# VHH binders against Ribonuclease 3 (rnc), part 15

Target 1, 276 residues: Ribonuclease 3 (rnc), of Chlorobium luteolum (q3b6l3)
Amino acid sequence: MEPLWHKLSALPFFSSRPEKWEGSGAPPSLTAFIRSLFKGKALSLELYATALTHRSMVHDTTAPEITRSNQRLEFLGDSVLGLIISEYLYRRFPEGTEGELSSYRAKIVNGKSLAGFARNLDLGIHLIIGESADQQRIRTSTSTLADAFEALTGAIYLDRGLDAVREFIEEQIIDSPAFEAMVSTENNHKSRLIEHTQSHQLPPPVYTVLSEEGAEHEKTFTIEVSCNGRRLGRGTALRKKDAEQLAAEEAMGALERALTGDVAEDTPAPEETGRG

## First folded at step 6 (VHH)

Design s35 (from p1 with D31K W100Y K104T; framework vhh_7b2m_4)
Fold by ESMFold2-Fast, scan of step 6:
Structure s35 (fold): chain B 276 residues (1-276), chain A 119 residues (1-119)
Amino acid sequence: as target 1 above (276 residues)
Amino acid sequence: EVQLVESGGGLVQAGGSLRLSCAASGFTFSKYAVGWYRQAPGKQRVVVASITSGGSTKYPDSVKGRFTISRDNAKNTVYLQMNSLKPEDTAVYYCARELYSGRTYEDYWGQGTQVTVSS
C-alpha cells in the first residue's frame, strides 16, 4: 500500500551493493563465502548465517523466521579466540611474563583489531541486517564487525572443532602483517635496554649468538646480551630477533631487581623441559 | 530432512502462462522466506522472485510485472505465476528456503522443474 514505492525497479536483495541478476560479477553468496574459508568442503551453513545475523533482524516483523542474533555465538567465540591466541603467545614467548602475554592478547583481540580482520574478510557485505535498520552504519561499524568476527569463530568451533578454529586464526590473524606489527610494538625490550644504557652513559648493549642447534625446521637460537662487559640476560627462541628480545627482557628484569634490591622468595622449581 | 519439491513446468508458447508449485517439508515453513531461482544451460543460477514469511515480495527487473510469487502456509507451498512468457525465460526453475529474502544461505535444492518457451 505504499504509494511512494513505485521507484523500486532496482530492488536491493543485498544492502550496500548494486545487484546483478544474470551473468558473472554478481556479489558472492554466503554459501560461496563460507565454503571459501574451508577449501571447498561442504558445510551446514545455518550456524554461519546466525553468526552474521545482526540483532536488528530479531525485531524485524517482515522476517519472523529469524529468532536469534549472533550474540550467543559472539560470547562463545570470544572465549575460543582468547584460548587460541593465549596458547599461541604462551608457546611463542616461552620466557614472557604473565603481564606481557596479557598485554599482547589485549592488543590482538580488541574491537579495533578484530574489526580490521573482519574488514579483510569483507564480513560487512555478508551481514544479515533488518530492512528498516541503517544498513551503511551497521555494515561499517567497528563494534558490529568485531562482534561478527567473534561469532564466526564460535560457529567454526561448533561446526568443525578447535583445530579448524586454529587453522582459521592462523590464516586470518597470526600470519597477517597486522599481527606481526602488534607483537613487534609490544616487544620493545631492546629499545628499553638501549634507553637504559644511554641514560646511564654506558656503551650500547652487545648481543652474542651462543648457539644455533636443531633440525632446520626446529632450529633454535640462544643469544646473550651484555652491558658494559656484564652479562645480564639470555634468550632462546626459534627466531634470532625473538631470542634477542627475550635476552633484553631478562636484562631489564635483572636491572629492575638490582635497582629495588628485591628478589622473589619461594620461587617454583624451574621447568626442566619446555623452556626456550 | 529439509525438502523442497518443484512442479508445474512444461512447454508453452511465447506470450503464454505457467504456474509453478513448490511443496516444502521438514521445517516450519511459515517462519522462512522462500525464493524461486532459475538456471539456463551454461549460465549461473539467478533469483527471479522472493517472498518473506510476512508476505513481502521482491523481483528483479527482468520479470517484474510478469511473475508473481505467493505462498499458502496451510499447505506448506509456494507458487510462481508466470505470465507473458518469453523464450529467454526458458530454464530449470528451483525453489529455495531463505534466511533473508533474496539470499540463499543453504544448498537445499530439488531436481527443479523445466520451463521451455517456444517462439
Scores: ipSAE 0.005, ipTM 0.301, lowest interface PAE 11.1, mean pLDDT 78

Design s36 (from p1 with D31K A33R R97A R103K K104T; framework vhh_7b2m_4)
Fold by ESMFold2-Fast, scan of step 6:
Structure s36 (fold): chain B 276 residues (1-276), chain A 119 residues (1-119)
Amino acid sequence: as target 1 above (276 residues)
Amino acid sequence: EVQLVESGGGLVQAGGSLRLSCAASGFTFSKYRVGWYRQAPGKQRVVVASITSGGSTKYPDSVKGRFTISRDNAKNTVYLQMNSLKPEDTAVYYCAAELWSGKTYEDYWGQGTQVTVSS
């Protein structure tokens, strides 16, 4: 087939084959970028080129060989990204409710967040955009960058499998400074405390009900949280969940003070501190 | 067994119209990009029109506004409507189907159909 390929490769129809993207058709900056994601060579450069192809290329008469945009890879990538993020959140927040996990996932997988991760990769400079299109507007567009990030995720999945995507998402999303803010905002102190113990290789927090007082309609719960046998906080509320969150809030404050300060009193009452 | 069969070629006067058909069998036609190509005596083969699986079309300037490509996935057929034909449109017209599927690339070509435009 090689003699036929050499003869027919001059036709725009055959320019879409992988060898054209790796050879004469592939931008050097794009191939270098894709190789950097794997610290080596990609198995299928055309999948990645397609992931970075904006719809304006489909109608570009100077590149008639480009007949598809990144839309289908975006569809696939959204599903793969959602699966990996959901599994991570399920494992990281064992005490998290379905609503809490869904809220975290929504914050991570929204267009603004994904565009941010795309910007951290300088993804905009690697986009394949029609010559007559507004280059700067498209390369900086939040929706375009978010779509390209999802499409890239889909391409990695097809080329290298689910574990490679997991490693990519861990590096680009989970290990990012932005990720901590997304899962630690809006009074989710229990999740913050669990994350702290996991990151420091400590046993998980233990919540203990110290008292339940009052009539059924006005019942108050006092809950204490301990980590590694040390009491770190207490909370009192009408709902157990709220009391646990208050206990976790106090615990996080205590841990932050312990990391940044060394303020211990020499005369704590024996009955106040762990007199076990 | 894969097959692409072109039909609808023939003789036509300048300014006339012809409709070419390409009937596909032996593969999942709806997944493939399909193009029409032509080759005149002593000239290189060139693209005339293309249509993606999603229905997006492309044309070179030489035929834009005169030629229209369309597909009917239920009938496994692609069409080329040629209007305002010129003597320079005289060529053998070929139907070609292409699929990029992950790591694999597939292409199939028809045998061609002759179009002659007299002045």
Scores: ipSAE 0.000, ipTM 0.094, lowest interface PAE 19.8, mean pLDDT 76

Design s38 (from p1 with D31K Y32N K104T; framework vhh_7b2m_4)
Fold by ESMFold2-Fast, scan of step 6:
Structure s38 (fold): chain B 276 residues (1-276), chain A 119 residues (1-119)
Amino acid sequence: as target 1 above (276 residues)
Amino acid sequence: EVQLVESGGGLVQAGGSLRLSCAASGFTFSKNAVGWYRQAPGKQRVVVASITSGGSTKYPDSVKGRFTISRDNAKNTVYLQMNSLKPEDTAVYYCARELWSGRTYEDYWGQGTQVTVSS
């Protein structure tokens, strides 16, 4: 809105004369920051200002004209982000199960991950926060940064459409080093184990079929994996590939426990399910 | 900008072997899944091998045990080792990856390399 734009343009970070930031020195103004996301395209700055407006501004007596926070844009942005990530995962993993795709999406679209992407953008510096609020705490808060990232996604959608969001998500999430780690962790334990052996200059893992048992129509395979002559895991499944993945999963767990000195707990963690 | 350049095709006798190479440029090769596809005359393009950024591989039953896909991230290259070739393997082989272009998902294909298996 007009009142919000007039208020924000008066602040040091909302200069009408944006400066180029070459990766050093002071962070860019909000105007320069938003323009940098779209490589000089003309934009409606009011939507982006609202996306970066923290709830504390609604109760700020020095800014009575600001009556709305980024919460509505966060709601919209969450849906748009979910759609874009779901479509990407669907196409990237054509043989992926519904469960696998949902697991990847959950890892990417969680608060901790989104806050990380927000930090990569230095988004906390651009947040519009009430003067009486705890500035340091809010600008570094995981939940605040995650919400702001989603709200920014919503603002991009309303201002520039779905394709602009796809470009933004490709640059900020999909092409990030963090993204590949997230999908690799869920996708293939065998690949993770191979990466472990390569990083430690060890021979590749060796998979051995220990048994093939059960009825002909439901033959069960038990496969063992060894690394550098040490037996680290076993998996049992109806298909060899699944048994190998389970063996590799156990092996990775064993290696993690050996590294940290941890031992398996006798009492497993209790199951906890929330009701919607 | 995105380029995939295949090489290594040719004429080979049934039971022979060929190794195809695909040199990639214009995208972050190490972070993307890449696959080999083939198209015989009058037929649809079908996948023959795929490899994830982490090295996980998948094959259709028609080539399982005979074909091996591998990647060299330092060289931005993906390979297809084809053993025990059959006349049915005759096709143009394409290196491909799916890349989000900012507008739609686009399959990026190389120019292809012809593999002919004689009996």
Scores: ipSAE 0.000, ipTM 0.120, lowest interface PAE 18.8, mean pLDDT 75

Design s39 (from p1 with D31K S50T P60S K104T; framework vhh_7b2m_4)
Fold by ESMFold2-Fast, scan of step 6:
Structure s39 (fold): chain B 276 residues (1-276), chain A 119 residues (1-119)
Amino acid sequence: as target 1 above (276 residues)
Amino acid sequence: EVQLVESGGGLVQAGGSLRLSCAASGFTFSKYAVGWYRQAPGKQRVVVATITSGGSTKYSDSVKGRFTISRDNAKNTVYLQMNSLKPEDTAVYYCARELWSGRTYEDYWGQGTQVTVSS
């Protein structure tokens, strides 16, 4: 039904990644690539071909029938991607502030991150680019790859709906090795601890400075954190904020053990005895 | 293939306790919210408790203060500690994978484990 898209999907590519292909065969066609993203679903190749069409094709003399690039699908896909990621972050961090959620979203949906996800899909080799354009530059461009990833998201939305986009984002973004670094939850122990206390309807954590040791220019702070009257952790560091994070880390460990039902009642006596 | 396998159900007297476990495979467990649901005969499946990838928890009003959900990412397992059990807690308990709290797909459910509270 789309003779031109069929012809364009067969255009030469600058190179393939050998480890991604069987033997010395050519890289897969656009049809094969799109089928690899979905199992058991009907495909609408027209939307996907448009999503991968670079603007250089609109004025290409060898393809005068091509009148649209991926720019409109990129516009739509940006909105859909933003919605899905915002909902995920809202639910994943129920105690997160608007500022924290916005910061996470910005890290995930920026051009550099999106281009990375596009590279993981080898999107560059599937781009439909004008014959006279700089093939190598365009297929490796951060902005071009990010735009193509967004356009692909828009195409999936129009073809298969929001649930299919959510599955695509789960596989390509959430499950990616890089995702946790973008969301950086492991090193924010204070936020995890306050989230825990709020979700259990407990008073917020209380941080107390136990000691300040050393010279004026080299003080060491020891800070203790307590939750609902119980002392759960201590941290020592050259900066108060670092000591608080260490105290919160110990507290989270103690709470996680308590939640799994581990026995943790064996605590030393509160008062030390003198010599006897 | 996403797979969830529940265990730990059984028969218990009112006021007793049970601990349910759900072993997950086929996905990066630490990145997803997971939840416990239950279904009594002739009734709709309802949410019991959920836990986000970050560790935040939510409970239905009927179990709040009695049940505790927790996760062990190293073992790809989610737990439901059930205390002060009541006859009305009798149901088949299901584990479900969710990308976000309170939302899930049918094919991400486990087979279920029966909990019966007598008296």
Scores: ipSAE 0.000, ipTM 0.225, lowest interface PAE 15.9, mean pLDDT 76

Design s40 (from p1 with D31K S56D K58R P60S K104T; framework vhh_7b2m_4)
Fold by ESMFold2-Fast, scan of step 6:
Structure s40 (fold): chain B 276 residues (1-276), chain A 119 residues (1-119)
Amino acid sequence: as target 1 above (276 residues)
Amino acid sequence: EVQLVESGGGLVQAGGSLRLSCAASGFTFSKYAVGWYRQAPGKQRVVVASITSGGDTRYSDSVKGRFTISRDNAKNTVYLQMNSLKPEDTAVYYCARELWSGRTYEDYWGQGTQVTVSS
């Protein structure tokens, strides 16, 4: 049984191959990529090759020794990534509600977001794909890239431990401009709702206090938001400002669902994993 | 805000050379893969060359051996050295980096630089 790196020279992204690959190690492109993730340190290549192995390889008659894809590592990596992001958000936003933290996590750990991070790493070039498969389609697929990013996270976890994953996620996700945009957008639901009403030439949103309950220091506010006479959201919080933001967040969600129309009736509820 | 600005395009005769530059700002350039794309009139935009954060390069078959992509992280710039130019290389050349902005997937592109190769 030959190691997976023996297949890498046969799988060019642009139909270009390394001019010359000799030896028992991985082709230079994958080895250089893996080394770049850890600032030039040498790593166990076999685990990372498995993380980048597409399911088309397990059915490739030219590679019968390949008996598994990256799916198991993707399963593990999804859990590890979720833990790291959840812990970061919990510590970063000590006054954030569980709803806000869940919303941030969903934006960060969804298929489109993860595919974007995978593209920033140029991960598609390093995928190990069956010779008979549509190379260009698979290497640019949102779901394939998202799965590969998660599998890579799982591989780092097994090879280097949780702290190495934290460093990887900090560099690839948290330090990215995309992360800042996600967090900044999420914190301004009321502003987004106002922008929506202005762009559609509708009256501004109206916020109504439905109830105030509890002791003076533990008073809970429930606020509802209406747009053009339609009730679109409500939020409950210890501060009016927070209740208004939650109401606006629900309203934005309702408007997004309305935009997709009746086709959404047959769609299963999305999980918080963010895979697309 | 993320910005990419291409320069270096122009008119050149077949067999000639040009060097394109792309100046990047608004993100940590050294951490991202960047690429060169081109679009001929009435055609879809297609990839030409890419370079990873680690310096690994890939080229489309049509330019392999003629074009060289490189980067200078100190200057936040990516380059495309184009040699042995052919009329078929005539296109607007764009540099690109992809960014996920939350709910919408956004590609960050420059405005492009025109390359015209006469026969």
Scores: ipSAE 0.000, ipTM 0.106, lowest interface PAE 19.8, mean pLDDT 75

Design t01 (framework vhh_8cml_1)
Fold by ESMFold2-Fast, scan of step 6:
Structure t01 (fold): chain B 276 residues (1-276), chain A 120 residues (1-120)
Amino acid sequence: as target 1 above (276 residues)
Amino acid sequence: EVQLVESGGGLVQPGGSLRLSCAASGFTFSRYAMGWFRQAPGQEREFVASITSSGGSTKYSDSAKGRFTISRDNAKNTVYLQMNSLKPEDTGVYFCAKELWSGRTYEDYWGQGTQVTVSS
């Protein structure tokens, strides 16, 4: 656009500066929280306050000085997070195909997973939210928490560089208890289930095709897996092999929850696969 | 600080067996893949075997398949390499390696190694 192009060319250094938030109205505990993320270095609190600023603040009449939310930092952070995770997966799985690496990345950087990491940081309580907004709903929202985690990643990148982001991701994602489940291969689910039945002296898993729906070129298969007479999982996919792996994945999740007593979040979510 | 200490090497006759151990410290052992590499005199360091953080998947070089078994004990922060049907060409210094995730170098952390000699 000509008018916008002319305006941009008139600006000093022809460069956009970071989203500005003047610190007015920031929670008193924000500085303590941000300092808890890093060791031995000074931080730009304004940048991190912006990362934690929900869109409801832009129209808050009690804070007219706040004109921008975390959306731009979220955009940047998504790219940085994607790069760091892709680099890790490339190195960790040297024989992995492009499709396999993309699948692992999608499991790690999806909204549900990122919201989980945000919850581990208690990120919701540090969000800067408009006074009239639904506080409880926003602070517990999967999409809001995932967006805030990405925005925080973007803020770390701008303030401290790429190596600081690697350290943050290593601590918050890779060293997390859930990480191995996120990077397990789909081919490994059926093998793990067979190993489980063998170690417990049970019959092998039985896979049953429940339905085949759709046109010949777009046929969808729903497959169920049973172990020792118990139905443990179900998967739906365009290929039988993929449906079997999804059924085995659900079965392993159910067995792991039963054995450890650990609560995996089974909340239905309308969120898409995440950004990649 | 990542520290890896290998042990279990020695002199054996062809057809013999050895069990190598690698004691790890300074990181969350259960979160990282571990591997074994070896280096013979005048040769480059080569891959032997690797094991995922959970122990659910293993990978072997063609020369090690069917003869070597990699395993780990996450409670003891230790990775093992059971070597059976040893051959003279298996002679070399065996190194334990941790996957290096963060930082600029992207190199595996290496231990000091343990010498394996297979001779008649």
Scores: ipSAE 0.000, ipTM 0.150, lowest interface PAE 15.6, mean pLDDT 76

Design t02 (framework vhh_8cml_1)
Fold by ESMFold2-Fast, scan of step 6:
Structure t02 (fold): chain B 276 residues (1-276), chain A 120 residues (1-120)
Amino acid sequence: as target 1 above (276 residues)
Amino acid sequence: EVQLVESGGGLVQPGGSLRLSCAASGFTFSKYAMGWFRQAPGQEREFVATISRSGGSTKYSDSAKGRFTISRDNAKNTVYLQMNSLKPEDTGVYFCAKELWSGRTYFDYWGQGTQVTVSS
């Protein structure tokens, strides 16, 4: 492959202009940026340069050495990112349905979310964009930033393997405030249960660990929730917080059934047993 | 890529001591909890000990409590298991483990292991 990185410092669109950088002094170089992702040595700068190369470079006469964009790495990175996020969600929500897991994955692995993660890395300033292209529009584009984030994921996979991708995604996505906000918003059953107890002047819900199953490497928590001495739900998960959310979800379902059932009101069955 | 290399196993008599070491590479060692697991022939792998990222918290199996001490040196990317008052039932291959996800309960990535044999 052509030595793409050797041309980066010579290109006008390589974050060399003050108007492209809001910080003081010169913006970080590609080499400095890549080093910030990894403490160790043995990096293929060619892969990372390609991951940050916009399609406008393929036909740029000022850089004839650049014959490919990040599109193939984007394709690979999308698959790798999807695998790692699916694996995480599968393990985090062992009682989650396929639909629930797919919903979480879609929320995390979409253009808006990925562009947000790209912005957290200041990825836009490192994009290699054709001289004649609209620099400002492309460097701030949601689709361009999302694609670059996927391409970077693909480059990490090829250069350092799947474990390095897990570490990268853990730092950039899973440990992010955005990730926790997404998960909490979709399944905030504990907050709904607390709200229910407060509105009915009841003591707050009590969560009890019923079991911690499996060896440390496969440990699962089963947690039960009680309200005013009544056991209303239980959940099982790899994290206590997730098990508590599942227990609260079952509790909310039980309370809803009690409110709409024969105990409170007539609950018509979808099918009758018949008449004698 | 993650690599864990265990060493320090051997043959020892009941009541003896051994110090196991695990040299780690390919990841940011100080970010992950580490652990030791063991496996006797024909048996499932069982938990022995874990240590938090900073080394400030440890957890032991009931069989290891009071006899084994887990420790780590983040500057050397190494985790240790000091085993005292060894019993024949401690015989097995000892494996070093790393958290799959930082701060999570699940451990993955085991090395080749090091054989510990306690026999009179």
Scores: ipSAE 0.000, ipTM 0.269, lowest interface PAE 16.2, mean pLDDT 78

Design t03 (framework vhh_7z1x_3)
Fold by ESMFold2-Fast, scan of step 6:
Structure t03 (fold): chain B 276 residues (1-276), chain A 120 residues (1-120)
Amino acid sequence: as target 1 above (276 residues)
Amino acid sequence: QVQLVETGGGLVQPGGSLRLSCTASGFTFSRYAMNWVRQAPGKGLEWLSGITSSGGSTKYADSVKGRFTISRDNAKNTLYLQMNSLQPDDTAVYFCAKELWSGRTYFDYWGQGTQVTVSS
């Protein structure tokens, strides 16, 4: 019943000349890697191997037993990952619009971001790649790593259920330094705007409170940001700091459109530009 | 749910023969390499033999070459080990093991084992 191979030293079974691993130090075994993810027993190592199987293996004549790549697990994992991230964002941003939540989700679940999380797991060295394929290129490919991360999520779901995926996503994505940068607007837009003015030798941005409205218990602040006497953006929020960030975001959007030659006559507030 | 069930063990005299069987379920048997491994009393695990998914290639440990023959019947999802000229040193629990993928020494599943005792 118990998987005895855990205690088995590596046995040279078939004559094999595996591609030399090019990383620093000795590569960890797939079994050791999977064990590290769960801090315990995995029920189906084959499922995780499939999640890490690149499409180049499907037509590899030296491995005819491998008839499927990670594509189906990627499809499932994308849905599971999307659900977990959407639920987290819904709960974390109770005042967020559908557009804002969708924008945050898109930033997290895009190929560049997912490849970054895959690199943090050193997922590339565990990829199962055909002998004729360009190993170095595939192991470092953004699209390949993103696909593998989604497939791994699908494998965890099938093997250990939704709560295990939630814990995995919490550890690998939500608690990561990169995640906070993707979803936080507390100082990012204001910092970007001041860096823009400094790099172009312009006076620093000026933030002006245009109005404070509402009942004594809750007020709505409307703040405008100007640079060198020109209005660049406005933001409205229940907190002054949030209104400043929205104003700065609008200003950065206007400046970026100006760089591309687009007309920025009336720039909508970020809340109004939400993706439908 | 992958399962491997070994049968065919027992008591045999030195010079005798036994045929072990391993019945597989829960995966596509014909796509995976299979192995036989044993553990003698008070000793560690010893790899004995392996067979490719198609049955086209086999390998043996030096201790059993010429005496043991590994084979498979993909239609019956069954792995076999024909053991001839058995010696007291062959006394062990015999396990079948599934290889994760061909040409790699990663065994992802093991059976519960079957006892073989060689004694007069």
Scores: ipSAE 0.000, ipTM 0.136, lowest interface PAE 15.4, mean pLDDT 77

Design t04 (framework vhh_7z1x_3)
Fold by ESMFold2-Fast, scan of step 6:
Structure t04 (fold): chain B 276 residues (1-276), chain A 120 residues (1-120)
Amino acid sequence: as target 1 above (276 residues)
Amino acid sequence: QVQLVETGGGLVQPGGSLRLSCTASGFTFSKYSMNWVRQAPGKGLEWLSGISTSGGKTSYADSVKGRFTISRDNAKNTLYLQMNSLQPDDTAVYFCAKELWSGRSYEDYWGQGTQVTVSS
């Protein structure tokens, strides 16, 4: 039994779509949307329709056959998303602390961020929502969009496996401008270091690339930062700006320890005790 | 058992009119949105029109907008397509169609179709 939207999606010139807000099926636009995520590959539409099914459909009298919402896929997708992001952060920040990695993960997988990624996909227009529910309010809800994004991730995992989820997350999250902003603003150590040097009438920090190793998409940067001719920090990361932030973080730690008198014997104190 | 039976097709001159009917049985007709789809000889399926459960909302393909009107009578379990200003390129088998999603699978229910021929 082929679904109606499967048949309709094969038409070369499809000018309009049926209005299914009171029906029991997914519109042809959902099939086109899902296929666009996977470059036209064959997919289990059932999983994806369930991922985009709001809980208001479970009690919709116009769709009595619909007994499941996206809540179970959301539960699974949350775990899969967390795993993929954790693995990526572990590889991206080889010198990052457990606390730093956990902080980055929390920023990326929170409801506001996930809703933003869902909006970038125009996910709200593809949601399957009960006839009696407030359509406009639900399709724009931050919590609904975040839940749908997680459920979609779970559907991709079950249908296409973990590598397909990695590719999806790489395209939708990691390569996004929002992702770079999230990881580059964590504690913003470079700005703190510049502020510190300016406050003490010292020359600006100097960042030097010590090594650049690996393939184009996996190259590792090691960057060192010096202040007033002294090397105070080093950072290693898959992206240059991240390595700079890690180097600045180590430098700030070294300077703070110097100010409290906790300085290594072989490392000259760059500043007087206390700020002045 | 779900059944959709289309009637009203036939031979008509260019510029003429026909009204197609689709009688539904085996399910609660008033609970489902319905569609009209056609297939011309040697060509793929073309969606033409859709109507909501109450009949309050309708949509049309650009190729038939302004010429065709979809309607329904829930008391009679019947779907209609009023076709005006028919053209030779409207020649096709016309199907009424309903899709059903059960939470685990999708099923399309299609009628047998009714032949419309627009010719001199």
Scores: ipSAE 0.000, ipTM 0.135, lowest interface PAE 16.8, mean pLDDT 75

